# VH-VL binders against q9m1h8: the designs that were tried, part 20

Target 1, 233 residues: q9m1h8
Amino acid sequence: MEETMAEEGCCENVESTFDDGTNCISKTEDTGGIESKRFYLARTTAFEMLRDRGYEVNEAELSLTLSEFRSVFGEKPELERLRICVPLRSDPKKKILVVFMGTEPITVKSVRALHIQISNNVGLHAMILVLQSKMNHFAQKALTTFPFTVETFPIEDLLVNITKHIQQPKIEILNKEEKEQLLRKHALEDKQLPYLQEKDSFVRYYGLKKKQVVKITYSKEPVGDFVTYRCII

## First folded at step 4 (VH-VL; framework fv_ecleralimab)

Design S52
Fold by ESMFold2-Fast, scan of step 4:
Order: structure tokens, then C-alpha cells, then sequence
Structure S52 (fold): chain C 233 residues (1-233), chain A 120 residues (1-120), chain B 107 residues (1-107)
């Protein structure tokens, strides 16, 4: 049965504000709602992630404050305005699009609508969907209809940058030629390389895919650089 | 839809030459590693050789039975793969398939094949 | 040179499970791929990377690979599954290696 609670103590059109339950001894952190802060944090992390993946990101986006974000996008940001589209530094013809999804369940119909919305975006080679709701199995399968890789992140996974404040080695993804030459040189199969799991947060952050091999260069001061390889399993 | 269409097969005498073509469509041909795979009548599949994308060195590799006699080339402007076969032997009689590898290690798309018969 | 060995033929009754083996030295360290070929047609990829299925291939097709033997398993066999099946690996010394092929007969 459907249950309507609006008539009995349930809120209607109530603001979802930061300060709804704060005690008198606590300062309100910010006004203007949880929604805008959540999008601000996720979008900032997305830009940092794209920069780390080798995309051309404007430094102004990385340094944007919450107050500046709210002055541009408002307290209830329009989802289409939040989208990010940036080119790969090594090949500016290749672009990635980050799409922020609403709270409604994502269905096959939602994916079809997305196809229509991006039909004029030339040069897309990858897409990221930031999710606030679950995708059913059919919608997940429908993502394979795009001619490029589509990744998904629950918005909660982007509220903090897992790589912040830790030392980062230099990471390079090997192309097919480099991977084959590495395996041939050492008489190895890719199953014999040390591995990183596909579900690992680090692997997801960099958008690494099963069977890719990454070259990881560590700097040891004063000794110098050393190199290791990992295959994504 | 990915399509590979071979042409150029036929009857040749031992010691002769023949050039096969493979017209590709439905994918970015210039990025693909392309292969020739053959199958003698009633026998199994045998890899002939490959050519890598220009971005990944553009080099060619050949199976031992054809090395020095066969040459693989590509014309990315025409989305076409070629196999130049010289000094043909009766053992070269086979259906020749044009094939693409995903990454570098498995064949995800195959052409229909073209028959080469080497006999007197 | 690296070599893959398959049985020449396997028979299966309609609706039962067929298993086609592919043997090679330490094949479990390699990714094994499987192709289906019907008479007069080009091969079709049915399993890649040991156990993954391409779009359009029924879930009745599955694969495994461990030690010296890889296996293609076809559950609930149908008349349309009758074909030759080839396993294939890439080897650092031998490049692309195919098994000799197995003829599957569905009774």
C-alpha cells in the first residue's frame, strides 16, 4: 500500500538545511543546504581525479570555494550545469564527460535520455556518471551501448579524495605494445605480474581496467627512482 | 557494426604470387592490430601474421612457415589491410581470414574469408 | 614452440552438458580464448580471457582454466551448438597458438 504521511507530522516542502538540528553551543557550519555542499565536494574531487588521470583541468576549478560554488550554481544546482567536459592533455581530441545524476532510480529509459543529451558532444572517449540512486541491472547493461567506457561512482565515494595528503608515485598506463614487450622481455604472462584488484579504491580513482598494466615509479631520496609493474585483476 | 571483408583469393600455380585485401568498417581501423589467420581445407586455424597500429610502432610479425615470403601492410586512409603472398606453395592452400584483436591477444572480429588455392 | 591439444571430437545429448578440453604446459598462466566455427562460416568468439562471454553469447557457455588444462563448458546443449571449437592463447615465444579443434556433435 502507498502511505501518505504529509497530513500527520510529516514534512512537506521542508528545506534540507545544514542547521536543522544544531545545538546552541555549536556554530552553524554553513547555510544553504546539504545538496549544494555535496555537489561541491563531489565535483571538486572529480576535477582532482581527472587532473590525476591526465586531463586538462582549469586550476580555478580546483581552488573553487564552497561560497564561490554557491554563487555560481546556487543552493539547488541545476544538474546539467554541473557537468564537466575536459580534454586529455596528451590528445586534446579525446574528451571525458562527467554527468551528475539525480535521486530518481536510473533505468534503461534514463540511459536512452542520456544518449540523446550527449548526441552533439563530439570527441567523447569516456564518461563518468555520479550516482545518487541505484542503477538496476538493465540500466547497467545499457551503459555498454555507449561507444566508449562509462564508469559510475556513488556520490558518497567522491565526498573526499582518497589520494589527498599521501605521497603519490608516478603512474603510467602501458599501451598494448609496451605491455607485450614487457611480457616478452621477461618471458611472463600477465597473470604472473603482481596485481591490483579491480574493486580497489585506488584502481577506481584512476579508472584502471582489468588486464591493464601500470608502471609505477617511486622516488627514493637520495637514492633515486625505482620502477614496478602491476596488472589489474 | 564491425565488418571485415576479404577479397583477392583465387587459383595460382606453385611459385606464383597473390595479393589479398581486407576492407574494414565500423571501428577506428588506424588504432587496431590486424591479423591474417588461415585454414587449410578440413584442417584447423593457423595464425599467419600481424601488423600493429602506427601509434604502437606499426611493426609486422609472421609465423615461421610464411616468414620471408609473405608481407603484411595497411593503408589507414582506406581502412584496408593487405597480404602480399610470394613464392606460393601447395601447403599455402587455405581460406585466409582477416581478423582484429582486442587489446593484442584474442580475435574479437573475423572476416568471411577468401579461398587461395595453390595447384598446377 | 608452444602447443595446445584438444580432443578430435566430443558428443553430447540434447539438453546435457558438453565439456571440451584444451591442454598445454602451464596453460593456467595464460589467458585462453574459445572460438565456434560452423561449416562454411568464419569463427566466432564465444569465450575470452578464460571465462568471459561476448555480448550475444548465451550464458550456457562458460570456461575455466587451471594448471595444464582449460575447459569450455556448454550447458543444456542445443542442436545449434554443433560446430568445431578452437582454443587459443598468446605465448611470448610462439605468438598466437590455436588448438587443433574439437568437433562437437549434438545427438
Amino acid sequence: as target 1 above (233 residues)
Amino acid sequence: EVQLVESGGGLVKPGGSLRLSCAASGFTFSNAWMHWVRQAPGKGLEWVGRIKSSYEGGTTDYAAPVKGRFTISRDDSKNTLYLQMNSLKTEDTAVYYCARTYEWDYFDYWGQGTLVTVSS
Amino acid sequence: SYELTQPLSVSVALGQTARITCSGDNIGSKNVHWYQQKPGQAPVLVIYDDSDRPSGIPERFSGSNSGNTATLTISRAQAGDEADYYCQVWDSSSDYVFGGGTKLTVL
Scores: ipSAE 0.268, ipTM 0.704, lowest interface PAE 3.8, mean pLDDT 85

Design S53
Fold by ESMFold2-Fast, scan of step 4:
Structure S53 (fold): chain C 233 residues (1-233), chain A 120 residues (1-120), chain B 107 residues (1-107)
Amino acid sequence: as target 1 above (233 residues)
Amino acid sequence: EVQLVESGGGLVKPGGSLRLSCAASGFTFSNAWMHWVRQAPGKGLEWVGRIKSKTEGGKTDYAAPVKGRFTISRDDSKNTLYLQMNSLKTEDTAVYYCARDYEWDYFDYWGQGTLVTVSS
Amino acid sequence: SYELTQPLSVSVALGQTARITCSGDNIGSKSVHWYQQKPGQAPVLVIYDDSDRPSGIPERFSGSNSGNTATLTISRAQAGDEADYYCQVWDSSSDYVFGGGTKLTVL
């Protein structure tokens, strides 16, 4: 426990590197360009996020330029065409669907429509809704009627990839075996590891669940690699 | 829908052997850690042992009272869990449940149980 | 080896609140899970990770865990709640440990 606590101290002293690169851009109105750019950024981040979560993502989607995106989807992309459905690399039978929602308020009727739309999609294991409007309480509760976990992200959360920095640490999710070995080695229970909050942006990016353990590796010259562990609470 | 169906229980003499099976359906069996838990007549629940997923090494662990006598195995192609019981003792008399450990350290689904009676 | 202690029996009047305890050394550092078992039936998970409910378990079932005692609370007790209740933890040195079980009687 002292070993992991010492490493945790090093991690906690690292300042967050976060820069969206938009602070020097002129605030010029461009309604059509803004819409296509917003969807392009969010969709690109979604693909990067899914790749980082272990899904099989086509490299062509990750390298798509804004100009190429606009050539394919236009300046006012159709929401259904933006959808992403990719399989998990380790288990291709398990798929995730990313649905881009419109600006209309999301209601129980909207959720019911989604049930109908995905009824023919065999192998869905998870779904992500990208939101452009608020979801009322009844709609939020209706998401629990799906047989798998449904995550929601305001589109604003996907305009910048929070992991896309030179100084970013390497993040690894421990499997059950690795977690058990770690706990046994140090005679610890999972509640005795340092923690990360469920609401943390990195936790949400990787879709981490309560009780999962994350190994964080920092590469700093000249001292070399430092490793810390965090449990999600 | 998750289902676990046990079979193979019966009457056996002390020193004898018996093999239990647990047929799994409704989930990706190869991904699950599987357990055997027993319950002697009128007594509480007692953990017997477990087998980890093949992708995580397929290692087995056993409770002290059965270590060296019982062997847990799995056949992922048949979605089936096994418990091979050797050198049976009267104190092994119990209903044996197979149970799933899909997320971590608790048993979210249980089979109906199969009775093993060890007597002379 | 690690041990969990439960009362042998607890009685509750219909519509009242039942509390079943599970005691263990520093149990608050562990995740506690609770199972309900009716006569002749397999156990059913009713609470996991101290306080979370599986789908289909009524809101009347809740859990807590701190210090040396975890508690399963059943509010507005119903006749159908009459059963044996077992707590369970994972321990780094003892693997999977069950409490002795508590028989809940609804009067």
Scores: ipSAE 0.449, ipTM 0.807, lowest interface PAE 2.4, mean pLDDT 85

Design S54
Fold by ESMFold2-Fast, scan of step 4:
Structure S54 (fold): chain C 233 residues (1-233), chain A 120 residues (1-120), chain B 107 residues (1-107)
Amino acid sequence: as target 1 above (233 residues)
Amino acid sequence: EVQLVESGGGLVKPGGSLRLSCAASGFTFSNAWMHWVRQAPGKGLEWVGRIKSKTEGGYTDYAAPVKGRFTISRDDSKNTLYLQMNSLKTEDTAVYYCARTYEWDYFDYWGQGTLVTVSS
Amino acid sequence: SYELTQPLSVSVALGQTARITCSGDNIGSKNVHWYQQKPGQAPVLVIYDDSDRPSGIPERFSGSNSGNTATLTISRAQAGDEADYYCQVWDSSSDYVFGGGTKLTVL
């Protein structure tokens, strides 16, 4: 029993509806710079995101406090030290690299510098750039010169983990065979599955790609589990 | 960068057999769903059949006109797709293309084709 | 079995807009893909998923799909656009279905 495309994003709307919490940093009793706190929040969210995507992340990184972060990286963290490189749990030979970019505009020269910097990193299969500045269309095109997928996130998108205040659903990505069997079994066309758009915050968090179908299992007390399917478009 | 190169076409008599090969390069062949598509002289494109990746079952599917006569197979160690054609009919005369699908539903890369002529 | 119908031929004057249709029952529920084939050559994907262009395909090529008809539109037609054009869908019962092809002539 699949939902219609008109009902997509229901669970995200529920969260945004009930999220009346102020994420106002100034209301936190905090001593220290906003810059280090921003990097702390973004890096912590990045680790949580990578763990949720199936990468092997150190529990110490997930439980790091702001005070501990500041002790290690200081009030003005060096961008290169913030980088994350972790392997897939299912295939340790495949690694992802998260690169924190500076505040200067990102240019083709910046992308070429990244090529040089990562040339010795064996096993990279994906990269994420955390942006603090605009990337012009030439720089965006230059990202296609990497032999793997490169995602970008404005740092603002990583300051809050959108999944932390929702019961985490079980996410299962269907392979092509499973997706085709789902369509055949229910006599559906591929456009008849409910959808989520690539720009959707949930889709971006899990790094989902166009055409992928995800099986989402939610746990709700006292009702129990319910299952939905979404196709990324 | 991505290349598909067919071979093995030629002249064969009705009732005969031919084995076509398609050498793939420039992508991870073992993950790809591979297809044969044919085109009779001066006619349109007709899907022949496909083979799924081994990790997704390695299942084969065939168009009705060739079911039971044609067999598709793959050798991932050689990055090669095969089409074994048995009990050939004059109606099987066509250029045979190997092709890859993105996901499963559109053909993003095609080989140059190899001509199979079935005549007495 | 599912069937796609295309006109046998379409003519367009140089610099004008050509429209090639692909008709099928409730085709709007399916993703439609378009291929260009020049004499003696393999087909080339020019539109996928109704309206998306592969890298290297000019913006003059566009597509739409609604109801029972999908359309390939070629704006500012050039002599080099002269070719056969095929639409294609995947169907849960018929697998891969191609239209009969349309010969585009640029006058």
Scores: ipSAE 0.313, ipTM 0.725, lowest interface PAE 3.1, mean pLDDT 85

Design S55
Fold by ESMFold2-Fast, scan of step 4:
Structure S55 (fold): chain C 233 residues (1-233), chain A 120 residues (1-120), chain B 107 residues (1-107)
Amino acid sequence: as target 1 above (233 residues)
Amino acid sequence: EVQLVESGGGLVKPGGSLRLSCAASGFTFSNAWMHWVRQAPGKGLEWVGRIKSKTDGGTTDYAAPVKGRFTISRDDSKNTLYLQMNSLKTEDTAVYYCARDYEWDYFDYWGQGTLVTVSS
Amino acid sequence: SYELTQPLSVSVALGQTARITCSGDNIGSKNVHWYQQKPGQAPVLVIYDDSDRPSGIPERFSGSNSGNTATLTISRAQAGDEADYYCQVWDSSSDYVFGGGTKLTVL
């Protein structure tokens, strides 16, 4: 459809026909729906999260403004159009899919419908469900029927990117070889490493799995780098 | 569907050699660390050795009883794991399983096993 | 070298709870994995990382690990649970270590 022009600055709102003071209205007031803003914030955080996890994300998606988002998706975004599918930078054959779920309770029937919807998506190796409702125990168990890891995030957990608001250290996930060498070098077992819990927002943001080890590097000038390790429990 | 199928077992005399193969399917073999585990008749499971993925260095490690006599190798183009057994002893008599180590440090899938009998 | 000790045999009545132990020095610092082996068959992973179940393993199977003892618990035991059970760990000095195995008999 053709879009009507609605811009920030002096063209967002037009008052009465007898207004002889032709002042522009700045976009300091949110004239859009709360629903579109929630999806905008969650989707932006999702893209930032995927970029930080090593996926190839278009710069345009990371720099998208709320007004641009509303121009593309409207005030009531269609859930299927919000989906994100991007490849890993290191292995473009491996893709991740982010699915935005509706407000209806998620059941085994919902999971079965997802299987059908993604059945022809070649190269899918992970999926994230953004939730606006609760999943019962049977629906949670049904997520294990996918041949890859499925993570869930309540939409409220994606409304703010916590990594943007504080000084973050450099995070590196150790592969199996690096983890084994670390444990052998220091004669350690997994559980003797300092730990981070699976439920921690940081752990969830990077999609870290139980038993993975992360190398955390803090840069402190003039002292230099300080390195720590954490095992996810 | 993950499958591992061992072959090459049989009867061999002490001091002899034998080569086992394990054909893998249903997963990306090149990403997996692969192991050999054996079980003497009526006895328990015993780890034999492993080979890491080429991305993780492709190195091999062996249990003390077989070190210097056994060699593990892989051919990622054929999705096949090998165990070359030299200087065989009667104590090497066992069913030999290949097993997958996809996450670290457990065996999530096993082959059906192939019997190696070392006797005079 | 690191060693794991299991009882040779455990008996359980149909419908009751079986507990199979795996003892090792400070085993609670290690991740313990459990395999089920039926006669003439290959081992099957039933518990990994102390307490996690692979897809297809009934909720009756559970695990725990603390101090010097890990335990595989099979509640509401069924005839089909008769098998040998093996615990397994990785050790930084001994690599992969299996327990001697426990034969579970369902009466």
Scores: ipSAE 0.466, ipTM 0.818, lowest interface PAE 2.2, mean pLDDT 85

Design S56
Fold by ESMFold2-Fast, scan of step 4:
Structure S56 (fold): chain C 233 residues (1-233), chain A 120 residues (1-120), chain B 107 residues (1-107)
Amino acid sequence: as target 1 above (233 residues)
Amino acid sequence: EVQLVESGGGLVKPGGSLRLSCAASGFTFSNAWMHWVRQAPGKGLEWVGRIKSKTEGGTTDYAAPVKGRFTISRDDSKNTLYLQMNSLKTEDTAVYYCARDYEWDYFDYWGQGTLVTVSS
Amino acid sequence: SYELTQPLSVSVALGQTARITCSGDNIGSKSVHWYQQKPGQAPVLVIYDDSDRPSGIPERFSGSNSGNTATLTISRAQAGDEADYYCQVWDSYSDYVFGGGTKLTVL
């Protein structure tokens, strides 16, 4: 009969796939490009996450295509070139660094090497490590030697941006005054607010800390806005 | 190193006035909520009042026994907290501590205390 | 107004475990903080948010809070642990409330 060899491949428009952030792979594409594709997806999600946390990110990084990424970084990206360092919009003196780790096990020696590498980075107030291997107990404890909070994400957690799957709610962190007034207004005690667990995916995405209260605003035309509050535990 | 250093305590007659100061160093004073806590000789701790950071409204709150007589203020340019005490009573005799509330609802650092004695 | 009740005194033998209680209506719904005060000195925070320790406070100090009672536990008591201990909460109506204090004596 008629022959249709699927000339267009698996995905002609990868951005419109049903699983946003996950690309189709055809038989004619990238026999060895899985590594570069994983780094591309994770780095794109990291930029989106930092933008959503209030950091100043370049729009060009958010719109970079896989083909453009590969033309810049190649099939086996150099890890140091993948790093992201951006300032906080509200206070440009404060910067965050995202470090992509390799596939070899992460040890105390690896953490010490990071200390040396970042020693001249002025204004650093937070760091994120993107992991491709397990970190032993000693390496995890060594992260506490940094003078700021260090978060870790398995690279698998950054391959898809969870906030793109549903209508994005507006997230606002309450300050101490706003939290106290909320408790007084509703005659609530400290532990009577509805809660989100520290390990929850949204809590990790926004970098929220224990005891912070977040105001979540959902918007849906034509229904309108509604507000809920959650305490991180 | 966080330090809170109080001054201004002394002997005063009933009905008199006294102003206490607390000099802060080693942290961003303007971000902290500050408190006064007192302790009568041989007795327990009693909260006196607080002042919030200016970015969070700069409002003051007082315990019932001192409301209307005591006023708390701050000078962020000098990293100094103040307690103005008016219409003093013998029951106000106590060591007065300034204390820092940085994370909300607890006092992580305290000054050395300054003794106020109200006596005829 | 909200009230916290502590025992006036607690005695513990050297090397044994001391437990100091702080009772209040539904105190388990509040965050409880604990202060140590030695004679002639300012109070020092030893436990915050029910069970967390500030830097420099030994692991022998621990806390719990459930129902109507919060407890400060001092394991392997040392002579240097002799002090007055105060619990404290924030209440939406009464603001900052301290317990009456407990004198710990290490025998």
Scores: ipSAE 0.364, ipTM 0.779, lowest interface PAE 3.2, mean pLDDT 85

Design S57
Fold by ESMFold2-Fast, scan of step 4:
Structure S57 (fold): chain C 233 residues (1-233), chain A 120 residues (1-120), chain B 107 residues (1-107)
Amino acid sequence: as target 1 above (233 residues)
Amino acid sequence: EVQLVESGGGLVKPGGSLRLSCAASGFTFSNAWMHWVRQAPGKGLEWVGRIKSKTEGGTTDYAAPVKGRFTISRDDSKNTLYLQMNSLKTEDTAVYYCARTYEWDYFDYWGQGTLVTVSS
Amino acid sequence: SYELTQPLSVSVALGQTARITCSGDNIGSKNVHWYQQKPGQAPVLVIYDDSDRPSGIPERFSGSNSGNTATLTISRAQAGDEADYYCQVWDSSYDYVFGGGTKLTVL
């Protein structure tokens, strides 16, 4: 953390950068500046993702510039300070926590430390771990000890908001009643609906779970608006 | 953790009525779709009916053998599910289980059951 | 009406593999769930969505579902596995359909 907080406010020239924050291609002597940029990009994407999932996010966090981020968190941000904890707009008692992990391998000991750290967080209903390192088999299994779903994202997956690079249709997650009525009306089972894989970037971005059905509405085309349904498998 | 405790079972004559209760704890009852499933002595499991969460309409559905005779209701303030059984028949004799479904399609938690005996 | 057919009984030797089938027309297009019930006890979910295990259910319980037959497989059978096993699907026309149940005997 002994590096200066001062940083150039102008956009970085990608052509002169060995690590552009999108992909870690080359190690450089300016590891501090590159590290803060990666955390900035990942955290901004995380806030955008949570907003799109229906969480109450501070608009100031979404509009934060890189230089402002560096002024607040420094060139080598403290991981605990990067954490995000926000409530659902529809049910403020339900919160999600985003935890940024370091570069050291994640072990069962790391997961136990998380249990201790979050023990006072009332209303936590989901957690996201942003990873910069491998998680061994025992650590992965230990994530199942939490009473809620824990998602993991390699930090590289959050350096770019995929929804901003391609035109996305309108997505609506059907509730249990809507899904049951859809299947009953058409005499279908959810396996008979067209599907989206859990690994799809779209599915991961919205945190969609196996067996959820989404209504997808495409923008007006020459043929008009399209509505289709997909089951997550 | 999750618990479902049935009560109200007993002996009743054909044509009689009985009300069963199920006390729920350990989860947000108001969001759950709740069911009654029965099992006649020495026989298999048979779905009786369900009630959806209030946020999803709070509607009820029944299996054909009980439709028109049984009514399912819920009191979210008391975390309690009810089954009102009218015009009881000897073939209604069974252990009645209170159960929760994940989404709508599988039963992830069951109570211990309460025995209803319909006999002359 | 939609019906699920299970064998009335299956026997398995201690330590061997038991297979309990659940047959139904095009059952592979449906999600199959399995329940274990011991005498005088409530059913317990042991497999959901064809092959997934709830927390606390040992890995020796597994499931599959394809075509007209779903199968519950119990590897390295233990005395404590002796129970009745029920398959179940949700059907768009008949709601919740249970198989007739299979009594597993561990010899």
Scores: ipSAE 0.250, ipTM 0.695, lowest interface PAE 4.2, mean pLDDT 85

Design S58
Fold by ESMFold2-Fast, scan of step 4:
Structure S58 (fold): chain C 233 residues (1-233), chain A 120 residues (1-120), chain B 107 residues (1-107)
Amino acid sequence: as target 1 above (233 residues)
Amino acid sequence: EVQLVESGGGLVKPGGSLRLSCAASGFTFSNAWMHWVRQAPGKGLEWVGRIKSKTEGGTTDYAAPVKGRFTISRDDSKNTLYLQMNSLKTEDTAVYYCARDYEWDYFDYWGQGTLVTVSS
Amino acid sequence: SYELTQPLSVSVALGQTARITCSGDNIGSKSVHWYQQKPGQAPVLVIYDDSDRPSGIPERFSGSNSGNTATLTISRAQAGDEADYYCQVWDSSTDHVFGGGTKLTVL
């Protein structure tokens, strides 16, 4: 419910849609309007993130307006209806599931309930939990019982798509063969590549994992590309 | 969960041929790089070779002692890995393990192994 | 051709700490992985990427890797830890290389 002006690192003259905080219409006692807007923003960012990760996303979801979202999900969206399940473009048998969690604390019992809920979903290869509450140590450890990677995002981290606000280089994830070829060609050990930490915001956005290598292309001029490689640590 | 089951081992004379199979289950076999690792009786582990996923070129690589004699192949429709062994030598006597690699450089799951004995 | 050297055997008293070494030229620049093999059984991954543990491997197992030596450390040794232990690396010219193996005996 609190919004601070995000520093974008680039000044545009089109800022007339932002005020200095004198407009309080969205700060009503009724939390329903704020709740639906929060879910709308987070779900839209999640779809954009999944598209950028190579998943097949319906363009209608990416262009959905807040008004249209409220027409479909209401002022108090049901969490199960907000879920996203989309396949990889390169391998439609592999799907990712995004689960929106409630405000109650997440416990080992909550994780067991998720196991039951997804038991009939064949082809899941990854899952994202969007959190509105803290997850204790035991619940975090219980996430390792899933046969695929489970990522968590506080809902606050999905209210804005950071890739849209800062000019970003082109990022390509090398597959195992490309990484092996890179190391063999240059007679390198993987520890000799520069690194990015797993907690880096862009590492999290793209869902990059330890030991993956990314090719980063910077476009400084119309005819001026600079390429570098980073290993995730 | 993940299971790898080797079969096809047995007794064979020097110069003979033998084909090993590895039945995989519990993961998407078609996307996995698969390896063969062997162990002579009372000796250590020795990498034999690998086959990459079809989407990453489907190429094979072999350890020097078996290059030109052994061929690795896969049938993704049957979730099965194969090792065709030709011109067998007594030095090829070993338990042969099927193994799945993780992040290309280590083996996270192994089969139970199948014994190949090359003897006259 | 790249080679890894391990001691043939290491003995440890029940409840004490065992250390198994794996030596290789500039091995600290490589990622080292460790496998446990009990008699008549397939190898089991116990440490990967120098020091990470797979799910299900006790915290008693730890690893380190620097310079020319990697070490597998087994704290509070138990009778069930008796096994052969193999280190392994990937090398750009030799591909996958295993050490000769170390037999751990828990006295």
Scores: ipSAE 0.309, ipTM 0.722, lowest interface PAE 3.3, mean pLDDT 84

Design S59
Fold by ESMFold2-Fast, scan of step 4:
Structure S59 (fold): chain C 233 residues (1-233), chain A 120 residues (1-120), chain B 107 residues (1-107)
Amino acid sequence: as target 1 above (233 residues)
Amino acid sequence: EVQLVESGGGLVKPGGSLRLSCAASGFTFSNAWMHWVRQAPGKGLEWVGRIKSKTEGGTTDYAAPVKGRFTISRDDSKNTLYLQMNSLKTEDTAVYYCARTYEWDYFDYWGQGTLVTVSS
Amino acid sequence: SYELTQPLSVSVALGQTARITCSGDNIGSKYVHWYQQKPGQAPVLVIYDDSDRPSGIPERFSGSNSGNTATLTISRAQAGDEADYYCQVWDSGEDYVFGGGTKLTVL
C-alpha cells in the first residue's frame, strides 16, 4: 500500500534517485590514478575479508583513506609493498599471505618463483593470489605444490565488498565431528543439506571448501534468531 | 611419503584374543580419523570400526558384527593405531587393513594388511 | 541395513569401455567412492566424491552418481586394469558400507 503513495508525494521518489556525484571506478576512464584506486579498493576488501575469516588485522589498515594510500604507495604501487601477512587470532603461529600479481601471464615459472620468495616465511598456513591476468592450466596445477591452500581472486572481484551490500549473518564453520553429529542427529545424508556452490561469491569470500558445512545465524528484530545450515558443493 | 604398516596378525584359537598394531608415518597422525577394514579370504571389504582424532573427541564406532568384542585405540605419541580383538570367532578370519579417511568418508591411504586366522 | 549391490563380474575387450555399477536406495543422495584391488594387494582409491580422481589416477577412470545407481567408467581398458572394484558410501545409520565387489576381466 505505502509503496504507491500517489497522494503524499510519489513524484519525490523519482527525484531521490538523482546521482549527486557518487564516485565510480571505470576501466574506460584511462587515467593514471585508476591503478592506485583499484589496488586501494582490492587491498581494503582483502583486509576486511581476512578480518571476517578470523585473522588479526590492524584497524589502521581498515580505516586507510584513498589519499593516505596514495601517499604511502604512490600512483603506481610496487606489488611487493602491497602484500599482506597477518596471523590467525585463535592461533598466532598460523599466518596468511596475500600476494598481488602483475599483468604478466602467470606460468609454472611464476609459481616456482613464489616458492623461493616465501621459503623463509615460517608459519605460513594459507595464501591468496590477487590476479590481473589468467593462469594457464599448468600454473593452476602447480599451486597444489604448496603445503597449504592457495586461493586466487581476480582483482575485479575485490573492488567491492559484497558482504557490505546485505545484512550479514553470523557464520560458523563446523568441524568434521560437528558435521557428522548434525547429519546423524537429523538422519540426513551428505547431499540432503541445502547447498552453496564453490563459485558462489559468498563461499569464495569466506574461503569455504567443498563438503564443509556452515551454520548461518540470521538476527532479525523483532522475530529473533533464525538458524540454517549450508553444505558447500 | 604416507605409510601405514600393520603387524600382530597370526593364528589364534576361537575364543582367544589378539592385538593388532598399525604404525603410521608421513602425515600428522594426531589429526587423522583412523579405521580398520577387513577382508575374509576370497570375499569383499568390510568396515570394522574407527577412532576419531582426540581434538574431535577421540570417540570410537564399530560395525555390528564386532561391537562389544573389538576395541580400537590410538597412541598419538607413537603414531600408532591399535585393534584389540577379544572373543574371536572363525568368521573373524580375514586380512585386517589399517586405513585413513579424508575428512571422515573415503579411505585415501591403506596399509598392506595383516592376516588373522581363527581356527582350532 | 543399507546395502550396495554390484555385479559379480564384468568383462571388457582391450581398448574398449568398461562400466561397473553400484546400486543402492537413493544412492544419489550420498557421495560414492571407488577402490581398485589387485590380488594380494591393498585397495587403492581411484574415484572419490562421485567423480573426482586422486593424483596419479589416469583420466580413463571416471564416475557418476544419480538416483539409485552410481557408475565407474574405465575407458580404453588396459590389461593392468584387471582387478576387483569396490564402491563405498558413508551412511548415517551404518557408517561405512562397501559393495560386494566386481571382478573386471580384460579380454
Scores: ipSAE 0.209, ipTM 0.680, lowest interface PAE 4.7, mean pLDDT 85

